# VH-VL binders against q9usg8r228to453, part 47

Target 1, 226 residues: q9usg8r228to453
Amino acid sequence: IPESAEWMNHLLEKVWPLINPEMFSSVADQIEDVMQASIPSFVENVRVASLDQGSHPVRVVSIRSLPSGEASESFSEKQASEAEHKDEPEQQRKQFYNFELCLAYHAKPVEDATSTSARASNLHLRIVFYPGIKGTVGFPLPIWVEIKGFVARIRFRCELMPEVPFLKNVTFSLMGLPELNVSAVPVAEGGVNIFGLPLISKFVNDAISAAANEYVSPKSMTIDLS
Below, E stands for the ipSAE of ESMFold2; O stands for the ipSAE of OpenDDE; V2 stands for 0.75 times the mean of E and O plus 0.25 times the DockQ between their complexes.

## First folded at step 24 (VH-VL; framework fv_cixutumumab)

Design o2 (at its last fold request DockQ between E and O 0.51; V2 from the best seeds 0.00; counts 0 for: pae E 2.3 > 2)
Fold by ESMFold2, look of step 24:
Structure o2 (fold): chain C 226 residues (1-226), chain A 123 residues (1-123), chain B 108 residues (1-108)
Amino acid sequence: as target 1 above (226 residues)
Amino acid sequence: EVQLVQSGAEVKKPGSSVKVSCKASGYTFSDYWISWVRQAPGQGLEWMGGISPDSGTAYYAQKFQGRVTITADKSTSTAYMELSSLRSEDTAVYYCARESYDFWTGTDYMDVWGKGTTVTVSS
Amino acid sequence: SSELTQDPAVSVALGQTVRITCQGDSLKWYYASWYQQKPGQAPILVIYGKNNRPSGIPDRFSGSSSGNTASLTITGAQAEDEADYYCNSWDSEGDHYVFGGGTKLTVL
């Protein structure tokens, strides 16, 4: 890991467990929507009950700056932006800061593999399947889905402002689909077919990947911080 | 007109160094990065390194680490590439290129190129 | 490998369609940019991103990507399209930019 990223990783160790898991509710809802759109006919419904980051943080593998300002715009957008600001002092021009993060996550080994408390220290989803014919009420089948690992590359475009907190908007895009490895673990020993776990793991993996694909460049998401 | 103007051709002896300049005009120098790319006779393009003029931070291809120094002078809008301990295989055309990033396409690209500086290393 | 691989040469009949490919692991993360170079001249950017064309580049040039492969397509090749073509992308494994070896396009 480069020295420039190591300070961020030390900060993440302190901050990661303090993040309210409810901040991920919109991500959980997107994953749920994708799963509901693709469930087989022998499943009545599926829900994402929770997404919890645990206490083992993601790692910053690298961070790099990118050319900043309006230079990060497309040619047609650059042409319009440059014409709009041609007569203005550079100090009054809108300013952007662009950078890329590479994030990696690896679940920590769990000493007691049967303990959900020990497994909760890793990034995980709680998913509930409702087997049965669509339109009927089925018995809930809770599945613990552990994120064994992922690698993601994310580019950020930060719009700056002169007033505190100096950040107006943050736009991000994924560079390619994240590499993702998930594992489904039964919560109730007697309630699951162990031969179905690889199929469930693939289904969840594909759903997370499909949700992530909505943010793969050139698609993006903007968060207003002002 | 956005333009990169490079210094003239150089003939050098093995073991010496060369410093190629690249003067930018027609745009805000600190908004873009400068990359250096070389091409030996009959060969393909080879990226050597680049610089962020705003921060002064240079980055280098591993092959050239320790032999190449890339700098920028914001007051003159000029980037420099110095290659030391020259060998005959360093005979090439050396290009500077403006490195742009387009967030909305997610692509790094080199949209403006200098005309190239021929460096010949011979006894 | 973390390098970009191109076929060394490709031929196309005048007016026909040709595809030039570029393969490498970095392309599953980063879109390629494509450069045209004629003898004695500096490279010119012809395609960047998924399928973006700088102003002044004919619309017969297009790009695509799939998995770890990027492609440059010339529909209705013309004599002036005869040149060397290079792909380029960021390679985060080596923390640098990488060019493909180049493809010489001959228009017959």
Scores: ipSAE 0.547, ipTM 0.791, lowest interface PAE 2.2, mean pLDDT 83
Fold by OpenDDE, fold request of step 25:
Structure o2 (fold): chain C 226 residues (1-226), chain A 123 residues (1-123), chain B 108 residues (1-108)
Amino acid sequence: as target 1 above (226 residues)
Amino acid sequence: EVQLVQSGAEVKKPGSSVKVSCKASGYTFSDYWISWVRQAPGQGLEWMGGISPDSGTAYYAQKFQGRVTITADKSTSTAYMELSSLRSEDTAVYYCARESYDFWTGTDYMDVWGKGTTVTVSS
Amino acid sequence: SSELTQDPAVSVALGQTVRITCQGDSLKWYYASWYQQKPGQAPILVIYGKNNRPSGIPDRFSGSSSGNTASLTITGAQAEDEADYYCNSWDSEGDHYVFGGGTKLTVL
């Protein structure tokens, strides 16, 4: 890990558990939407009950600044630039800062898989399956999905402004699909294993990947911070 | 016109150092990065390192770490590559190239190249 | 460090289509850029991103990617297309740019 990322990781270690899980609600919703769109015929519904980051932080593997210049003579870039600058006097060039982050997560080994507290230390997703024939509501089957690991490469484009917080908006894009490894464990001991754990894991993995695909370059998402 | 003009050919002895310059024109020097790429005779392209002229931060290929120094002078819009402890294997054409990044295409590329500087290392 | 591999040489008949492929793990994450180099000349960017051409590059040049591969396709090869072609990509594991070994294209 480059020395430059070390301080970031120290900061993340401290801040990560303080992050409100609700900050990930949008991600959870997206995952839920994808899951719902891809549920098997024998499942009535699937819900994401929670997405929690736990206390074990993601790590910054690398950070890299990128050129900020409008390098692309591409029509798309010009259009985007023109669209962004259409109403601004020529003199106030929007300033952008571009950088790439490589993030890695590795779950801490859990000695007791039955320990909720131990599991909760890691990034996890709680999912509820509603088995049944379409139109019938079955008994909910809670599933604990542990994120064992992922690696993501993310590029950011920050629009700078002179006013606090100095960021007008942030646009991000994934460089490829993140490498993801998940495991699913039934929460209820007596629950009918409707799905083999591997199947559920695959389902969840595929769903997360599909959700992530919406942000893979050249796709992007912009967060307005103004 | 966007151009990168490199310094002339160099003949060096083993163990010496060479410093190649790359003068940029036709664009804002600080908005783009400069990469150095070499090509030995009959061989492929090899990336050596790059620099952000704006920040002055250089990054290097591991192979050349400790032996190559890349610098940039914003006042003259010139990038430099210094290679020390020259060996016969360092005989190559050295190119500077403008590194561009397009967020919307998600790609880094080198869109402008210098004509190259031939460095010959001979006893 | 991630390597990019290319066939060292390919041939194409005049007016035919040729595909030059680059393979490497970095291509799973990053788009490749492609460079044409003629003897005694500096490389020229011909394709970048998914399928982007710089100004001045003929439309017969196109790019594609799949999995851990990137490809440069020349549809309707011309005599002037005879050159060495290099793929390039960023490697985040090594924090460096990587070039393929190059492909010599002969137009027959």
Scores: ipSAE 0.780, ipTM 0.907, lowest interface PAE 0.7, mean pLDDT 91
ESMFold2 (binder alone), look of step 24: mean pLDDT 91; pTM 0.933
OpenDDE, look of step 24: ipSAE 0.601; ipTM 0.839
ESMFold2, fold request of step 25: ipSAE 0.316, 0.515, 0.462; ipTM 0.700, 0.781, 0.761
ESMFold2 (binder alone), fold request of step 25: mean pLDDT 90, 90, 91; pTM 0.930, 0.928, 0.932
OpenDDE, fold request of step 25: ipSAE 0.769, 0.777; ipTM 0.903, 0.906

Design o3 (at its last look DockQ between E and O 0.65; V2 from the best seeds 0.00; counts 0 for: pae E 2.1 > 2)
Fold by OpenDDE, look of step 24:
Structure o3 (fold): chain C 226 residues (1-226), chain A 123 residues (1-123), chain B 108 residues (1-108)
Amino acid sequence: as target 1 above (226 residues)
Amino acid sequence: EVQLVQSGAEVKKPGSSVKVSCKASGGKFSDYWISWVRQAPGQGLEWMGGISPDSGTAYYAQKFQGRVTITADKSTSTAYMELSSLRSEDTAVYYCARESYDFWTGTDYMDVWGKGTTVTVSS
Amino acid sequence: SSELTQDPAVSVALGQTVRITCQGDSLKWYYASWYQQKPGQAPILVIYGKNNRPSGIPDRFSGSSSGNTASLTITGAQAEDEADYYCQSWDSEGDHYVFGGGTKLTVL
């Protein structure tokens, strides 16, 4: 790991468990929406009860600085911008900080997989399935989905401003679909068909991937921090 | 129009060093990377390394790590590539190129190239 | 280290269509850039991204991608298109740019 990433990883180790899981509520909602849109025939409904990052952090594998060029990211836009702003003082130009991160996550092995507290140390989703055959509503089935691992490459574009917090907005885009590995385990031992868990894992994996696809280049998301 | 003007041809002895310059004109120097790419006679393109003039950070291909030094002077809009411990295999045309990226498509590209500097290493 | 693989040589008849393909793991994550190089000249960027052409590049040049592959297509090849073509990408694991081995295009 490059030295530049090492300090980030140390920082992540400290701040990761301090992050409020509620910050991921929007992500959870998106996953839920995708799940609901692709519900299997034997399920009436599915809910995401929670998304929690746990205490085991993602790791920065690599970081790369990108050119701090103006808002024009395309060749044509850059050419146009260069033509228009040839005589403008540098102080009047929008400033950007751009960089790329490669992130990797690997769940920490837990000694007791039945321990909720042990499982909670890792990134996980709690989902609830509502089984239903047409005309019948079954009892809710809570499922614990553990993220075993993922690898993502993300580009960031930060628009800088002279006022605090010095960031006007942040745009991010995924470079390709992240590699993802998930596993589903029952919350309760009783009444759960263990044979269905691989299907559930696949379902959740596909849903997360589909949700992530909305941010894969050339798609992006911009967060206004002003 | 943005141009990259490189220094002239060099003839060097084995074991010596060569320093090639690349001067940019017609654009903001700090908004782009400068990459160095070489091409041996009859061979393909080989990336050697690059620099972000804005940050001053240089990065190198592993093959050239410890033997190549890339620097940039923002005040003169000039990038430099110094290659030490020259060998006959280092005989090539050395190009500087302006490296940029398209944020939206996740693509890196070199849109402006110098004309190349021929470096000949011979005893 | 990630590598990009190209066919060393391809041929096309005048006015016909040819596709040059590049393959490598880096292309799973990034679009390729394509460069044309004629003898004794510096490379010229012809395609980047999904299908973007710099100004001055003829519209007969187009780009595509699938999986771990990228392709440069010349629709209606002209005599002046005879050149070496290189694909380029970024290896995020090795933190270096990578070029394909190049493809020599002959126009017949």
Scores: ipSAE 0.694, ipTM 0.862, lowest interface PAE 0.8, mean pLDDT 89
Fold by ESMFold2, look of step 24:
Structure o3 (fold): chain C 226 residues (1-226), chain A 123 residues (1-123), chain B 108 residues (1-108)
Amino acid sequence: as target 1 above (226 residues)
Amino acid sequence: EVQLVQSGAEVKKPGSSVKVSCKASGGKFSDYWISWVRQAPGQGLEWMGGISPDSGTAYYAQKFQGRVTITADKSTSTAYMELSSLRSEDTAVYYCARESYDFWTGTDYMDVWGKGTTVTVSS
Amino acid sequence: SSELTQDPAVSVALGQTVRITCQGDSLKWYYASWYQQKPGQAPILVIYGKNNRPSGIPDRFSGSSSGNTASLTITGAQAEDEADYYCQSWDSEGDHYVFGGGTKLTVL
């Protein structure tokens, strides 16, 4: 890991547990929508009750600066803009910065497979399945889903502004689908597992991957920070 | 029109060094990220390293670490690649190329190439 | 391994379609860029991204990718398409660019 990535990882170690889980509500809603669109016929409904980052942070594996200015335009745009920007001050025209992060996550081992409090330190989702015939009220079956690990590569395009906080728009894209590994555990007192855990884990994994695919390059998302 | 103009061919003795130049014309030099790529006779393309002229930060292929130095001079819009401790295997054509990144297509590529500088290492 | 693997040589009959492949783990994350090189000349970019052509590149050149494999397709190959073709990608494992070994295309 480079020295610059280690500094960021030290910062993440401090900040990660303090992040308000409500910041992830839009992500949780997307995953829920994908799951609801693909639930099997013997399930009435599914919900994502929560997404909580826990206390064990993601790690920055690498950070890489990327070309900015005219070098970050389309090929035909570069031909036209190179002719236009020759006579203008560079500092007055630059308002963005591009970079790439590689993030990796690895859940810490948990000895007690049945304890949800021991697993709460890792990134996790709480989902609720409602088995039953569609169109009727199903009975809730809570499932604990731990993110065992992931690897994601993300590129950012940051529009800068001269006033505090110095960021206007941040656009990001995923470089390829993230590698993702999830593990499901039923959270039920005294019951015998009725559902296959590998099938639930695969269903959730596929749903998260499908949600992530909406942001894989050349698709992107822009966040207005002003 | 953006162009990369490289220095002329060189003949060197083993154990010496060579410094190849790459002068950019057109566009903003501070926006040019420059890669160096070599090609031995009858062989494929081999990436050596690159530089961001604005920051002066160079980055190198592991094979060449310790032997190659890449620099840029903003005042002359010129990048340089110096290869030391030359061996006969370093006989090659050395290209410079502009690195580009297109966020909206999600790609890295080299869109402008110099014509190459032939370096011959002979005893 | 972050190497990009290409077949060393491929032949196509004039007017027929040929596909040149490039395989490697880095292509899981990054699109390949493709370069044409004729003898004694510098490489030129022919395809970047999923299927983008620079200005001046004929429509018969196209690109595609699936899994760890990228492909350059030439539809209706012409005599002037006889050249060496290289794929190129970023390799974040080693923090560098990587080129494939090249494919010599012969037009019969």
Scores: ipSAE 0.525, ipTM 0.770, lowest interface PAE 2.1, mean pLDDT 82
ESMFold2 (binder alone), look of step 24: mean pLDDT 90; pTM 0.929

Design o4 (at its last read DockQ between E and O 0.72; V2 from the best seeds 0.70)
Fold by ESMFold2, fold request of step 25:
Structure o4 (fold): chain C 226 residues (1-226), chain A 123 residues (1-123), chain B 108 residues (1-108)
Amino acid sequence: as target 1 above (226 residues)
Amino acid sequence: EVQLVQSGAEVKKPGSSVKVSCKASGGKFSDYWISWVRQAPGQGLEWMGGISPDSGTAYYAQKFQGRVTITADKSTSTAYMELSSLRSEDTAVYYCARESYDFWTGTDYFDVWGKGTTVTVSS
Amino acid sequence: SSELTQDPAVSVALGQTVRITCQGDSLKWYYASWYQQKPGQAPILVIYGKNNRPSGIPDRFSGSSSGNTASLTITGAQAEDEADYYCNSWDSEGDHYVFGGGTKLTVL
């Protein structure tokens, strides 16, 4: 069932810039791991120096509730439950709440494409490449990577409990691979070097997509909040 | 076992309304959402809308918004679909189907269907 | 003008393999469910998700999905498989379920 999402977007406008970027460190580490596993031989190393959400928030495009209880059990479990119409207290069964969220992000235009301070309001990563032959200490090449946009659909399965915080386990899956648009620039002011930027953008885009693919349904992740 | 039993065939005049019932037996009625799907003669399936009996919240396809009202009565385990301002094009078989969801396969599906209610609109 | 596109008819020789396809943008995000409908009967679910078969559906039915395409495959088609087949998925852009136009399977 579709639900209104506008109140959440108003809240996000205020909260987004207050979020501590360190909360994204595990995401940054996953992206780094994928990049390190797939760097070409003429690159000695790659590192994600930071991931920062900026001040322009994601937008909740839609939220919808999904069937819960018996309707959300596996096909086998439904058939077993339906075979006996026994009267039993609902509070003694495990209780779940299921919903789907569609998130979209769009970076705001920035006039000075070479200024990192002007671009800091958008969602971005700072990555460092170390060009060179393996076994040689490479010179660091910092790259500013901006997420121009994305669309992601996420389903949540929340296991409820009677004690505060009322959530025991939260399981999530991505519905399909997120759509991503990524743009990279070197950290060079006034004189932008365009050589290699499309390849770097594609490399980072592919790495983020590969990291996300580990959570695409039927794959999932469970977080214990108890 | 698990069944959706629909009300009988109806013949209606243009401009009138029809209300079709769908009684569930087996399973926990309040947990399953009920959808309504119609099929005009020689045509395919067309989803009209659905309802969560527990919350009483209904949702509708845009094509039918304003003409369809879907309700549920938990005490009788029965869902209803009322279609108003009937036209000859509304002649169809109207099915109810229960909606299920499986997180672990990532799918929504209609696992149990009523046998259908034929509604004929003629003057 | 359905947003899920199916070929209107497909034929298969008895005992042979047939594939019925369903295409649409919603399938990039949502898995299809497949329904069989015989004349004068209500539809029945035959495949859900990528390749999940409800109890009572023969092993010869299988499903697959790739990109914006879902497929229903019947390996070793039987006379009783002659029916109309519909794909179905959620479409979040319109906040509704959508059915394909249906494929009439004829077993020769």
Scores: ipSAE 0.653, ipTM 0.842, lowest interface PAE 1.6, mean pLDDT 84
Fold by OpenDDE, fold request of step 25:
Structure o4 (fold): chain C 226 residues (1-226), chain A 123 residues (1-123), chain B 108 residues (1-108)
Amino acid sequence: as target 1 above (226 residues)
Amino acid sequence: EVQLVQSGAEVKKPGSSVKVSCKASGGKFSDYWISWVRQAPGQGLEWMGGISPDSGTAYYAQKFQGRVTITADKSTSTAYMELSSLRSEDTAVYYCARESYDFWTGTDYFDVWGKGTTVTVSS
Amino acid sequence: SSELTQDPAVSVALGQTVRITCQGDSLKWYYASWYQQKPGQAPILVIYGKNNRPSGIPDRFSGSSSGNTASLTITGAQAEDEADYYCNSWDSEGDHYVFGGGTKLTVL
């Protein structure tokens, strides 16, 4: 198991920076939607400008295979399925592969917080706040959100098919809410380093958590690969 | 009806080994995992390890690592648990249990249990 | 390795409701499964997942979870419910299954 994780991590180190950040656009949109739904009274609007994974990769902490089985929502359904398909040829049965991944991310320490390039090496979110009372729009306030760390446990269900890429679809579910630590820093060109925006950090953290909650078991998401 | 039939009671001396069998009937053996759980007299349940019969991959509790070996024979739908270097503290009822996983409920559970095998370690 | 803790014993009057709680860090991420064990018998699965009952388990058994806890509730306890109850969960840190210490339920 450790060796398996090791080679995966080596691969991730190489592949991670090559990933197009646009791949995370859907996640960014979801976070934005949640933020917009829960904006403070002093904020007119909020948007996610970008979500970028940087070059510092997530790590696979552990991987675990799980028992395979037919899609069932309940114990009774599973039993019924077993009874019904007992006489069916194995070839007609949908095949599934289930496994669990534990992922961890720890941001690389940045010596110079003013270095955009250094900050960009880590997973980060850029958001823009539009301060104001409802009906009024103030000046946009760009915020840099640094993901300091997270731990997520994810279970996957892969539907197998005989044709390349041998995966028809993948369904995933989060095992509990991920542990998340974020830090928000205003990007002010005018030199006012407003350090310590705990409220914004909390807001972002809550939003991400709320977004993640939509995928926490027994909720799930399916990606069609066909 | 799926059943797990375990081998009979064992009496062993300290330092010896015991091998308990668990035969599955009435179901598809390869679709499930088999776990071993023991219970000392008057004590709680203790998970020892498990195996994927299909892959042959076994996993163990750290406490038993190096002393327990779990194997499975798909052809006979039988799982085995061998415990070596037996001690008096190993006196317990040993259960095999079918480990199932339901993705949609997000839970793994033991839905079928054997009746248990009593292993007594005495000098 | 994470442990699951349970009260060693609880009592309930006939027809009343009792809740058995399991606590542990693993429960922050994983649902518990619950097992009933009567003297001299193998454990029986009674609840799994958020609130799922296997076939044959009475509807008076229900499950819930909150934070790092999972609970088994028996609504309208019957005499036959007197047994030991164990919670179980996967622990990803230890890569093993963990059982609670068990709770002896007495029906009065």
Scores: ipSAE 0.789, ipTM 0.911, lowest interface PAE 0.7, mean pLDDT 90
ESMFold2, look of step 24: ipSAE 0.630; ipTM 0.837
ESMFold2 (binder alone), look of step 24: mean pLDDT 90; pTM 0.932
OpenDDE, look of step 24: ipSAE 0.668; ipTM 0.858
ESMFold2, fold request of step 25: ipSAE 0.572, 0.577; ipTM 0.812, 0.817
ESMFold2 (binder alone), fold request of step 25: mean pLDDT 90, 89, 89; pTM 0.928, 0.928, 0.924
OpenDDE, fold request of step 25: ipSAE 0.775, 0.782; ipTM 0.900, 0.905
ESMFold2, last read: ipSAE 0.599, 0.590, 0.552; ipTM 0.823, 0.815, 0.806
ESMFold2 (binder alone), last read: mean pLDDT 90, 89, 89; pTM 0.928, 0.926, 0.927
OpenDDE, last read: ipSAE 0.774, 0.669, 0.769; ipTM 0.892, 0.867, 0.899

